# VHH binders against b3qqe0: the designs that were tried, part 9

Target 1, 332 residues: b3qqe0
Amino acid sequence: MKINLDRTSSGFCIGVQGTIHVAEEKLNQSGELYCLGDVVHNEVEVKRLEALGMETIDIPAFEELRDAEVLIRAHGEPPSTYETARRNNLAITDTTCPVVAKLQKTAKMLHQLGYQVIIYGKKIHPEVIGINGQCNDEGVVIKHPDLSDEAEIAPLDLGRKTALISQTTMDVPGFYELKKNLEKLFAEHGHRNPGTKSGEWMAVRDIDITSEKTGGRAMPELVYKDTICRQVSSRNGKLRDFALANDCIVFAAGRKSSNGQVLYSICKDANPHSYFIEDVDEIQPEWFVGENGKPVESVGICGATSTPMWLLEKVANYIGKTFGDDSGNPDA
Short names: E, the ipSAE of ESMFold2; O, the ipSAE of OpenDDE; V2, 0.75 times the mean of E and O plus 0.25 times the DockQ between their complexes.

## First folded at step 1 (VHH)

Design d02 (framework vhh_nb_b201; at its last look DockQ between E and O 0.01; V2 from the best seeds 0.00; counts 0 for: pae E 16.2 > 2, placed apart)
Fold by OpenDDE, look of step 2:
Structure d02 (fold): chain B 332 residues (1-332), chain A 120 residues (1-120)
Amino acid sequence: as target 1 above (332 residues)
Amino acid sequence: QVQLQESGGGLVQAGGSLRLSCAASGFTFSDYAMGWYRQAPGKEREFVATITYGGSTYYADSVKGRFTISRDNAKNTVYLQMNSLKPEDTAVYYCAKGLDYRSWSEFDYWGQGTQVTVSS
């Protein structure tokens, strides 16, 4: 039995890695650190950090906190969080992902320029809350690219200059579907970019936004910027290939992780012999027996973006020792 | 109430065979892994074998190749066939109920045990 560990499409993104690293350093130094919200959507990892002295706090607790150090997570926070920190004399360790920080700046500039900002994303997601905070919470958040949710589109002003951006972890096809449907919607109501018959929205870059802000070249009325993180979005294809390349897949993630569920579904679609676990105690010997009653030849171990690599390694090692050729398993 | 009742223990000569049975009640038998443990005098209780809800088996190295665990879901019974018995196999053998269908190596209930004595 060959154990294959996915080190390419699984594990923390660079942003989350940075957050975890800083958290560990702070905890090693002081032995205590507050974290606003869950640092990662993996209970095993959260517990590990808690054992090191991390205390996860919610917004109400944060508002009552005084004279303490607080870690801001990779997905960032709205301006109101920083104001509260200032007011309450909190020391902020800000680990906002650079990609997210840039996106927040973009959203702020677009809003300042008078654009209605549409955010492709999940309204309750911390990243989107942070981005929308840069727009004074006046952004329009749309999750359904087909515009089927009337509540999402009700706030839209179809006559206003408008910019479409995205939560960094959203899917690329959905973003462009949303773009297309917005183009159609605005055009049907008589709002089009000048010179365009079909009412296409125009791609803008950071340099374009900056130029307009400084009195340079004016941007079109209807614009979009693809702000999806490709590091995260490219994982889906790789994970599928990984699932196809193994006889059996053991997928490790938190049960409450939405990303985990999506990625697991990708694995399961590619390989019906895919199994979901949170930890090694959920592993079943039956998973490693083929249809012919013989041990499988290969087992792939992978996980969500919120699954730490050490946990995947733990799973791999456990399977190797327990079900591998040198194991006491009669089916090995 | 979960009940586990072991039977089939006794005195046997080295090289001999015994078959232990454990009758289970008070839970949905087919949904849980079942296991066998043993405790020799002056020693800690040790794992012997487990069978998952799906029928897969795992053995301690000390009994591998000699012992066979099996189950009959229709009878709510788990078995331990012990062959090529050695004096070091002398112990009280306990039947165990798995914690849940996902926990094939963790157990939460044990029977009263049955004595197995292997003479030289």
Scores: ipSAE 0.000, ipTM 0.214, lowest interface PAE 15.5, mean pLDDT 90
Fold by ESMFold2-Fast, scan of step 1:
Structure d02 (fold): chain B 332 residues (1-332), chain A 120 residues (1-120)
Amino acid sequence: as target 1 above (332 residues)
Amino acid sequence: QVQLQESGGGLVQAGGSLRLSCAASGFTFSDYAMGWYRQAPGKEREFVATITYGGSTYYADSVKGRFTISRDNAKNTVYLQMNSLKPEDTAVYYCAKGLDYRSWSEFDYWGQGTQVTVSS
């Protein structure tokens, strides 16, 4: 059995690596650090950092905390979090991803320009809470692009100038389905951009929103910006090819990782013999037996943006020693 | 109206296993953390385990490696798989709902409890 480790489309991206590096460096300096929420959506990595002195806390614990240092993770936080930190004399180490920080600024400026901000996303997701906080929690969060959830669309004011943006980890087809359905809904209620045949909304750029010279003046009443991170999208094709190239796939990620669930679904769609794990102890011997009752010829090991390469290497080593080879180094 | 209904308690010998279930209604289950607490006779209620809306799990030191919390959002149910049970695990076990979307350490509703008795 050949063990293939995916080094090109798996493991921490630069942004996630940056957050982990800052946490490690701070823990090395002081031996203690609070992190507001899971530093990454991977329990094995969280527990590793906790063993180094990190303490993961939730919002109620954060609100009671005094005179401490708190890491803000890559997903970002709403303004209320920073207000609490100031009141409680908390030192903030802010590792908000630059993509997320830019999105929060975009949402803030759209809101300040008077736009009703629609956020394609999950209302309870930490990134969405941060984005909506920039809109004074007045943003309309829609998860179902077919507009089938009446509770999601109930807050919509169809007479207001409106801007559609997205949580960075949502799906591109769903975003454009939502845009199409919103165009139809607003047009049916008499609200269109002038000169549009089917009520089309205008795609806007950061410069259109943030320009001091225009102040949004060049933007029509109904606009959208595709804010979905292409880091996930660029990995989709490479991961699909990797899944197709192996008899069996072991995919490692945190159970609650949105990125992990999306990427795993791509593996499973391409190769039904794909299995999700958080750690090596979940691996089952029967996964390495083919339909003919013989051992599989190849096992591919891959993971999400939140999965560290050391974990993928641990998985490769375990499978090689237990089921497939005597190499001692699966990569060599 | 929030309702939490535990089941699966009972008498078991030391070293045995039990699986507790908690059926939840009256709120959007998938949006909240769910937890388990326990209270032994003459003692204060203590934390056992929590699972966030996203599936992250946190355990009391006394149960780490022996208990596993899980959830099924389609069934609005949270579970506690208890392995390698000890007499010290004897208590009434309570299911709890997280206070809000971003809380897994504070809870606002509890069920009526289910008795777990571990004989030596």
Scores: ipSAE 0.090, ipTM 0.589, lowest interface PAE 5.3, mean pLDDT 85
Fold by ESMFold2, look of step 2:
Structure d02 (fold): chain B 332 residues (1-332), chain A 120 residues (1-120)
Amino acid sequence: as target 1 above (332 residues)
Amino acid sequence: QVQLQESGGGLVQAGGSLRLSCAASGFTFSDYAMGWYRQAPGKEREFVATITYGGSTYYADSVKGRFTISRDNAKNTVYLQMNSLKPEDTAVYYCAKGLDYRSWSEFDYWGQGTQVTVSS
């Protein structure tokens, strides 16, 4: 029987895993660490880190904190958070996700080049607050792609050179709907990139932005960069393929997790021999018996975005040791 | 107080269609993902569909191509258009509200449900 562990689409995303790893290292070193906001949406992992000495704090507590170490989680923070940390003599351990950190730099560079920055995103989301802080809080945050919220678009200066970027977790169709609607709005105001029939904005990369800052070819006045992270959206397809490739699936997650239920539903629809567990004590031997009464040839092990990899490894080891080949046992 | 009220359920022949509605109140509807779950007697509640605040949709494979989730932010209403109904679609259907403004698959409130019965 072959046991396959899904390491590519199960468990915490790489940004959250990096944050947890750094938190563990700091806690092993000093035994104490403050975390600004929830480090991860998983109570087992939060309690585990708290047992090692981590304390989760909110913004009011952070503002009162002095002479301590504080971890910045994967969402990132605006410049003002780092200014408070310096003022309060806080040692910052910054685990801002590389994708978010790159986006913050992109936003800063566009602002420095004189672009009006439009952020597709949720105004109160920590990531957007951090991005807009890089734009001296002058960014225009738009949450409704159809431009139906007049308060969102009122700050727009339709005559300014303008760049559209996105919070990393927004939906892709909404981003391109917003792009089309902005192209129309600016074109109706008489502002278009030269040589465009419909007033299309130019897609730019960070190398294009850097090139302008260093004396290369200037970008057009109206540009966009699709900054949406695709790691989460590709997970459904990968999980489905994994479920189809195995005779039997063991899916590990918390039962109260709606994300876990969504992902398990994908497994179950692809492979009817999918079984939901929270831990190894729920595993049943009959799951590993095929149509003909013989052992299944393969077992796939996967989980939700909040399922730690160590739990998936524990499940894999348990199945291997408990239901492994008995032909090596002289007592039979 | 968050309130979710489903309607549009009923009896239908296999191959038929129904449209479910869920009227929402007590929160800023346009800021949250909305979803549909269903529960057949003696079974666990199962995911059917979700729609993000920005309009992206996701479906359980068992309903993909037959069901369509949509939302009307002006009416604070989420819909489930169910076509090509099968007897196995028989269940109580629940509308669900996303946990917070960033969640598309975590849900913290469910309605009281509406019965859908598909006869063969």
Scores: ipSAE 0.000, ipTM 0.212, lowest interface PAE 16.2, mean pLDDT 83
ESMFold2 (binder alone), look of step 2: mean pLDDT 87; pTM 0.884

Design d03 (framework vhh_nb_b201)
Fold by ESMFold2-Fast, scan of step 1:
Structure d03 (fold): chain B 332 residues (1-332), chain A 120 residues (1-120)
Amino acid sequence: as target 1 above (332 residues)
Amino acid sequence: QVQLQESGGGLVQAGGSLRLSCAASGTIFSYNAMGWYRQAPGKEREFVATISRGGSTYYADSVKGRFTISRDNAKNTVYLQMNSLKPEDTAVYYCAVLPYGSDFREYDYWGQGTQVTVSS
C-alpha cells in the first residue's frame, strides 16, 4: 500500500498561516494571549496553541474583558467588536486576512450606495458576521444556491437594487448557480410587477464601486462581484486530480471548516472511497480494503486550508505503521 | 502616520530577474507581517507572498519556486526576489502591512506600487 501525502494543494492558506504565526510569536514572548473565537476551524490546532498559553474566548467573555491583548483571527470581525475593544481598553492584534478586509470594504461601499447586499455564505460563519456588520446586519445571507431554503430568501426585497458577493471560502460553481437562480427570481418578479428592478446582472470591479463615472454611467441596479479567494478555489482542480489518482482518500479537517466541507465534497464526488477525519483516532481499518478483499494499492492524504501539514504527516505515519507496507522511506 | 515606499520595479526580458524593496516605518515593521500583492491590467489584485515577523513565508502557487520573500528587520525593509520572470508576471506590485493593534481598515495598501514589465 503506497501512502501519498498531498503537499501542494493541502495545508494553511496565507490568511491562516499569518494568524497562526503571529499567535505563536506572541505566546513565545509573553506566554499568554486571548483569541476571540477559534483561531482556526481545526480543534487539534486550537488545542496545540492553548497548550502554549492561548485562551480562546467568546463574545460574552470578550465584552467583560478589560486591559488585555486580544488576537483577531483571519476571519475578521464586525465594527461592533472594535468599538467594544476601544471602550474596554483592549489592545487588538489584528490578523484579519487582507482578502477578507478588502471584501468587508466592498460590502460597506455597496451598502452605502443603497444596494441590497446578498452574501453567498453561511449566516453564522465568523467571516459572514464580519461582512454583514459592514452592511449594518441588513445583508441577506444565502447558503443554498438552488434557492431551496425559503427562510434564506424570505428577507429578499425583489424591488430593490441588489448586489451579490460571496464568503471567500465558498465554491465558485455554487456562486454562479446562485447568480443564475437569482436572475430567474428577479426576472419573474419583474414580469409580474412592471417597474421593479430587473435586467442583466453586471460584473463590477473595485474601481467601478468607488468611481462615479467608470464607463461613463452610474453603476447598474443589479451587480455581482465574485469575491471567492482564488488561493482557495485554485486548489479545487488539483484536489480532484489527487483524489482520482488514489484508491482511497483520507481527508483531514475541522468539522466547522467551510473550506473543509467544500474540499471534502470535491474529493467524495471524484472518489467515493473518501473519508473525513479530524484526527487519527477516527480512522477505520475497513477503509483500506478494496472490492477484492485485499489492501488498496494507494491511499491519498489531504486536507483543507485550515489543516496544518504536521497533522497530515501524523495521519500518513499512522496509516503507514498500522495498515501499510511502511519501509521507512521519507517520501512514502 | 506610516508609509510604505516600494522600489525596484522596471522592464526586464522573460527569464530575467528583479528585486523589489519595500521600506516601512520602524515601529510598524517590527511588530507586523508583511506581504506582496500584484495587479495586472484588467485583472483583480492578487496575492503573491507573505512573511511573518519571525520569517515564516507563504507563496502563491504561480510564483512558488521562482520568487523569494525576505525581510531585514534592522533596515525595516521587506524584499521580493523575482527569478525566471514570465510575461504574465507583468503587473503593479504593492507592499502590504498587517499592523500590530490596528483594525482591518489599516490593511489598505499604502504607496503607489512599483511597475514590473516583462517582455517576451
Scores: ipSAE 0.000, ipTM 0.112, lowest interface PAE 19.3, mean pLDDT 80

Design d04 (framework vhh_nb_b201)
Fold by ESMFold2-Fast, scan of step 1:
Structure d04 (fold): chain B 332 residues (1-332), chain A 118 residues (1-118)
Amino acid sequence: as target 1 above (332 residues)
Amino acid sequence: QVQLQESGGGLVQAGGSLRLSCAASGRTFSNYAMGWYRQAPGKEREFVATIDWGGSTYYADSVKGRFTISRDNAKNTVYLQMNSLKPEDTAVYYCAAHLSYDTGFNYWGQGTQVTVSS
């Protein structure tokens, strides 16, 4: 039985890796650290760090905290969080993902330039709360790109200069479907982007946004910036290919991970012989027996962006030792 | 995850034209914003042109009107048509797939040499 560990489309993205590394370093130095919200949507990894002295706290607990060190996770936080930290003498270890930090800066600059900021995303997602905080909570959050949700579009002012951006983990086709539908909506209500065909929105760069402040080239009235992170979105196709390349798939993720649920559904749709686990305790021997009553020829091990590589390696070692040849170094 | 391979470089006389191609491996190529960058000896790598998923393009001031970026998502290829070439355009040209715009997180090709003789 060949054990194939997905090292290319599974495991922590660079932002999550950075957060976990800093958390471990702080815990090794002091033995204690508060984290605002789940450091990652994977209970096994959260429990590992809690065993090292990390304490997960929510906003009410954070507001009552004094004279402590608090980790800000990869998702980022709104300005109000940092104001509370200053007031309460909290030392912030900020591990906001660089992609998210740039997105927050872009949102702030667009808002300061007077744009109505539309955010393709989920209103209650921590990243969106952080982004919208940079817009003084005045951003219009749209989840449904077909504009079918009247409550989402009710706040839109079709007469305002408007900028479309996205939560980093949304889907690329949905973003461009939303852009197309917004172009039609604004054009039908008489709004046009000067110097372009009626209804066409213009892509902008951070350089373009900065230039308006310095008296450079005038920014168009209807603009968009594709802020979706391809490190996450590009995994979908590769994970499907990985699932198809193996007889059996063991997918490890936290049950609360929305990314985990989406990625597992992709695996299951591509390969019906796919199984979801949080940890090795859930693995069943019958998963590795084919229709012939013989062991399967290959087992693929994969996970979400919230799944640590050490957990995937633990799964690979367990399967190899229990159901196949002993292996200390599984393949990708 | 995505691998990029440039081609079409070479030696050309001032005033001539070259077409660079960048072939990408990977099923998610069409989801990336793609760009061209160049680096001349002893200089920093500079931006040349970009094209997003929707086909919108941006150019460096030094190449506007002379260069055209385009993409063929069915062939997983991005192109740079370079017209009215100048000796100052001499550089190694790099293809990039942008993980996120302006973050510096890109997948890079190995580069292709363009030499414009006077």
Scores: ipSAE 0.000, ipTM 0.381, lowest interface PAE 11.4, mean pLDDT 83

Design d05 (framework vhh_7yz9_2)
Fold by ESMFold2-Fast, scan of step 1:
Structure d05 (fold): chain B 332 residues (1-332), chain A 120 residues (1-120)
Amino acid sequence: as target 1 above (332 residues)
Amino acid sequence: QWQLVESGGGLVQAGGSLRLSCTASGSIFSINAMGWYRQTAGNEREWVAFISSGGSTTYADSVKGRFTISRDNAKNTVYLQMNSLKPEDTAVYYCAARDYSLGWPEYDYWGQGTPVTVSS
C-alpha cells in the first residue's frame, strides 16, 4: 500500500505552533512551567511537554498558586484570570493566538457600543468563556444554528441592537445558517435594519467598529462579523479532497479537540473508511483490508490543527513498518 | 454517563495514614484531569490536590508533603495517599473529574464523598 501524509492541510496552525514553541523555550531554560489547562487539545503532545517539566493546572490550583510563572495557552482567558494572576503575584507568559485576541477585542467593543452579543459556539469551551468575559458574561451563546434549543435563545432580547460573532473553530455553514435564522426571528418580532427586504443583518469589519472617520458610517442595529479562523476553515475543502483521494484514512487528533471533531466528521462523510486515533496503539489491522481480503492500495494520514506533524510522521512510520509501504520508505 | 465512586475513608488516629480511591466509569476517563476536594459542614469545598491527564500533580499548601495524588488509567482509578494525618484533615473528601477542554470554571463530574475522621 502507498502511504500518503497530508502535509498541506494538517498539523499545527501558527497560533498553536507559537504556544508550543514558547513552552519548549521556557522549559529548556528553567525545566519548570505551569500551564493553565491542556496546552493543546492533544493528550500525546501534552504528555510530551509534561515529560519536559511542564505542570498542567486547573483553575482551582491556579487560584492557590503564588509567585510562579504560568503559561496562558492559545485559547485565551477572560479578564478574571489576569486579575487572579495580578493578585497572586503570578508572572504570565501569554501565548493567546492573535486571531483569538482580536476576536476578544471585537467582542469587548461591540458590548461597549451597547450591542447584545450572540456567540456561535459552545458555552463551556475555554475560548468562548474568554470571549464572553469581554462581554461581562452577558453574551448569548448559541450552539444549535436551527434555534431548536429553547434554553439557548431564552436570554435573547429581540428589541436590542445585536451583533453575531463566532468561536474561531466553529463551522462556516452553521454560522450562516444561524445568521439566516436570527434574521427571520428578529424580523418576525419587528426588528430589522432599515431598507432591508428580508431583514438582512449587515456585515461589519474591525475598522467599522473602531473608526468613526471611515466613511462617516454609523453602525447598523443588527450586524454580524464572521470571526471563524480562515486557517481552520480553508482546510475543510482540502481535507475532503484528501479523504476522497485515498482508500483508507487514519485521522490523528486529541479526542477533546473541537477542530479535530469537525475535521474528522468531514473525512468520515467523504470516506466511510476513515478512522480516528490519538496515537499508533489504537490502529487496527482490519482497517487496511479491502472487501476482497487484499490490502488497500492507499492510506491517507491526516489530522487537526492541534496535531503535531511529528505525530503524523510517527503514524506513517508505524503503518509502513507494520503493514508494508510499496514505496520502500514511509512518506516522511 | 459518568459516575465517580470514592472509597477508603474512615476513622484514623492523628499521625496515621489512609488511602482514598476514586473509580470512574466512562469512555474518556484517561484524558480527564482529576482532583480531590474536602468539605466540612457549613464551609465551602476546599481544593486538596490535582492530577492532569499526563500525570502532573499540584497540592494545596495545607497538605503538601503529606498527601500524594496518583492515578491508574488501566483501572480508571485515582488515589489520594494521606500520611501524617491531623485532626484538621477531618472532612468529607470528594473526587472530581474534568474534561478540561469543555468546562471552566467548574468540574464536570463529582463523587458522592467519603468521610474521613481524624481523632486527636
Scores: ipSAE 0.000, ipTM 0.316, lowest interface PAE 12.7, mean pLDDT 82

Design d06 (framework vhh_7yz9_2)
Fold by ESMFold2-Fast, scan of step 1:
Structure d06 (fold): chain B 332 residues (1-332), chain A 120 residues (1-120)
Amino acid sequence: as target 1 above (332 residues)
Amino acid sequence: QWQLVESGGGLVQAGGSLRLSCTASGFTFSRYAMGWYRQTAGNEREWVAFIDSGGSTTYADSVKGRFTISRDNAKNTVYLQMNSLKPEDTAVYYCATGFDYSRLTEYDYWGQGTPVTVSS
């Protein structure tokens, strides 16, 4: 029985990896750490960190906290959170995902350059609250790309130079539908980029926004930047291919992880011989026997973006030792 | 736990119509955005249509004017009405929560899929 561990499409995304690594280091040094909100959507990992001294707190508890160390998780926080930390003498360990941190910087700089910032996203989402905080909470948050929600578009000033960005987890088609509808709306109000026949907005790059030479590389009045993260969505196809390549799939994730259930469903759809576990004690011997009563030739081990690689390695080693004939397999 | 179950797929001739259904259980359906995706052999899943909790809809250019997404919150069901079907629409169709930002994770949730074959 060959054991194949999915190292490319399973396990923590870069943002989650950073958060967990920093949390572990802090807990190993001090034995105590508060985390503002759930650190990750995996109960096994949360309980592991809690055993090391981590305590999850909400905003009301954070506001009352004094003289403590608090971890900021991957989705980021607005400036007001850092102001509270300074007022309450809280040491911040900031693990904001680099993609989210870059997006916050982009929003801040567009706002500082005088752009009206439109955010494709959900107004109450933690990431959007963080992004809008960089715009002094003056960003216009639009959820409905067809512009059908009057309340969402009421704050728009159609005469202002304007930049469109997106929450990282929104849909790409909706972003481009929103852009198209905004181009039409602003053009009908007489506001267009010079030289555009259909009122097209210009795509801008980070270098265009952050350049000290903005005057020499002047951005037009109407711009957009596609800030939607592709890291998680790119895993769906790869995970399906991985599931198809193995006789049996053992998928490890937290039961409460919606992403875990989504990715498991992809595996199960591709390969009916797929099984969900939180930890090794749930593994059953009958999973490794094929329909003909013979041992399966290959077992694939995979997980969600919330599943730590150490857990996947633990699963691979357990299966190899307990049910396989080669516990020294280099893929385990 | 969360479940999404698709139905209504099958074999249909080009120019025909099919109505897909996706029934949800284990969560408060009315609070979540819902979408339809499709996948052909050898390709990644492509988005088809989206409907948010308020009923606003968005469509991929390839299906706009031919497909209609709708929802019935009393039945915990989202629908995809497919008209003027083409052989290129042959795929396995998946129902998904578009996003989850109320009291749950920010990740999408998927159904098992329902196959649609359009003959020429």
Scores: ipSAE 0.000, ipTM 0.119, lowest interface PAE 16.7, mean pLDDT 80

Design d07 (framework vhh_7yz9_2)
Fold by ESMFold2-Fast, scan of step 1:
Structure d07 (fold): chain B 332 residues (1-332), chain A 119 residues (1-119)
Amino acid sequence: as target 1 above (332 residues)
Amino acid sequence: QWQLVESGGGLVQAGGSLRLSCTASGSIFSYYAMGWYRQTAGNEREWVAFITSGGSTTYADSVKGRFTISRDNAKNTVYLQMNSLKPEDTAVYYCAKLWSDYGRTYDYWGQGTPVTVSS
């Protein structure tokens, strides 16, 4: 039996890895650390960090906390969170993902330049709350790109200069559908960028937004920036290919992770001999026996962006030691 | 071993209709959102229509009121009914499998089916 561990489309993205690494270092130094919200949507990883002294807290508990260290997770937080921390003498360990931090700065600069900021996203998502906080909570959050939700579009001022940005995890086609529908809506109400044939909004770059000399003054009235993260979206195809390359698949993720369930469905669709686990105690010996009664020739081990690599390695070691692999390596 | 096979394309006169089909093979079709995209020579693929696993639909402005996306989970098939066709609808049409986690799109395409609308 060959044990294949997926290191390219499974496990923490760089942002999450950074958060976990910093949390571990802080816990090793002080033995205490609060985390505002789930550090990652994986209960096994949360329990591991809790054993090291981490405590997960919500906003009401955070507001009452004093003289403590608090980790800000990869999703980011609005300015009000940092204001509370200063007032309550809380030491902030900020692990906001660089992609999210850049997006927050973009939203802040657009708002400061007087733009009405439209955010393609989900209003209650932690990342969107952080972005909207940079706009003094005046951002217009639209989830339905066809503009069918009247409550979403009610706050729009069609006479204001306006900028469209996106939550990093939204879909690219929906973003461009929303842009086209906004172009039409604003043009129908008399607001177009000068010189455009069909009321087209203009793409802007970070240098256009952040330039203190020229960029902000040169920018058109109706603009957009595609802020959707491409790094994680490519994993879906790679995971499908990985599932096809193995006789059976063991997929590890938290059941709370919507990403985990979607990625597991990709595996199951490509390979019917795919099995979901949260930890090694769920593994069944019969998964590794082929229909001919002999061990399967290959086992693929993979997981979600919320699954730590150490858990995938633990699964690989367990399967290798229990059923044997073609290398005989207990650390396969 | 997932496969998407588009069919139903061809030559049609302006104002006419075509029904495109996309049959999926592999496993649990009903779990996934499906979409149609189109591409003209020299341009990037553009989105046309989506249908969620629950049956909710969304359309690009250029096709609203003219195109209808639907699905038949018993046949593992998604359809695009195209009415009132215009020369500018001429393109190669692709179906795609979509992932709903935070609105992400899975980069998986069929072979495409060409549609030519003559004036």
Scores: ipSAE 0.000, ipTM 0.099, lowest interface PAE 18.5, mean pLDDT 80

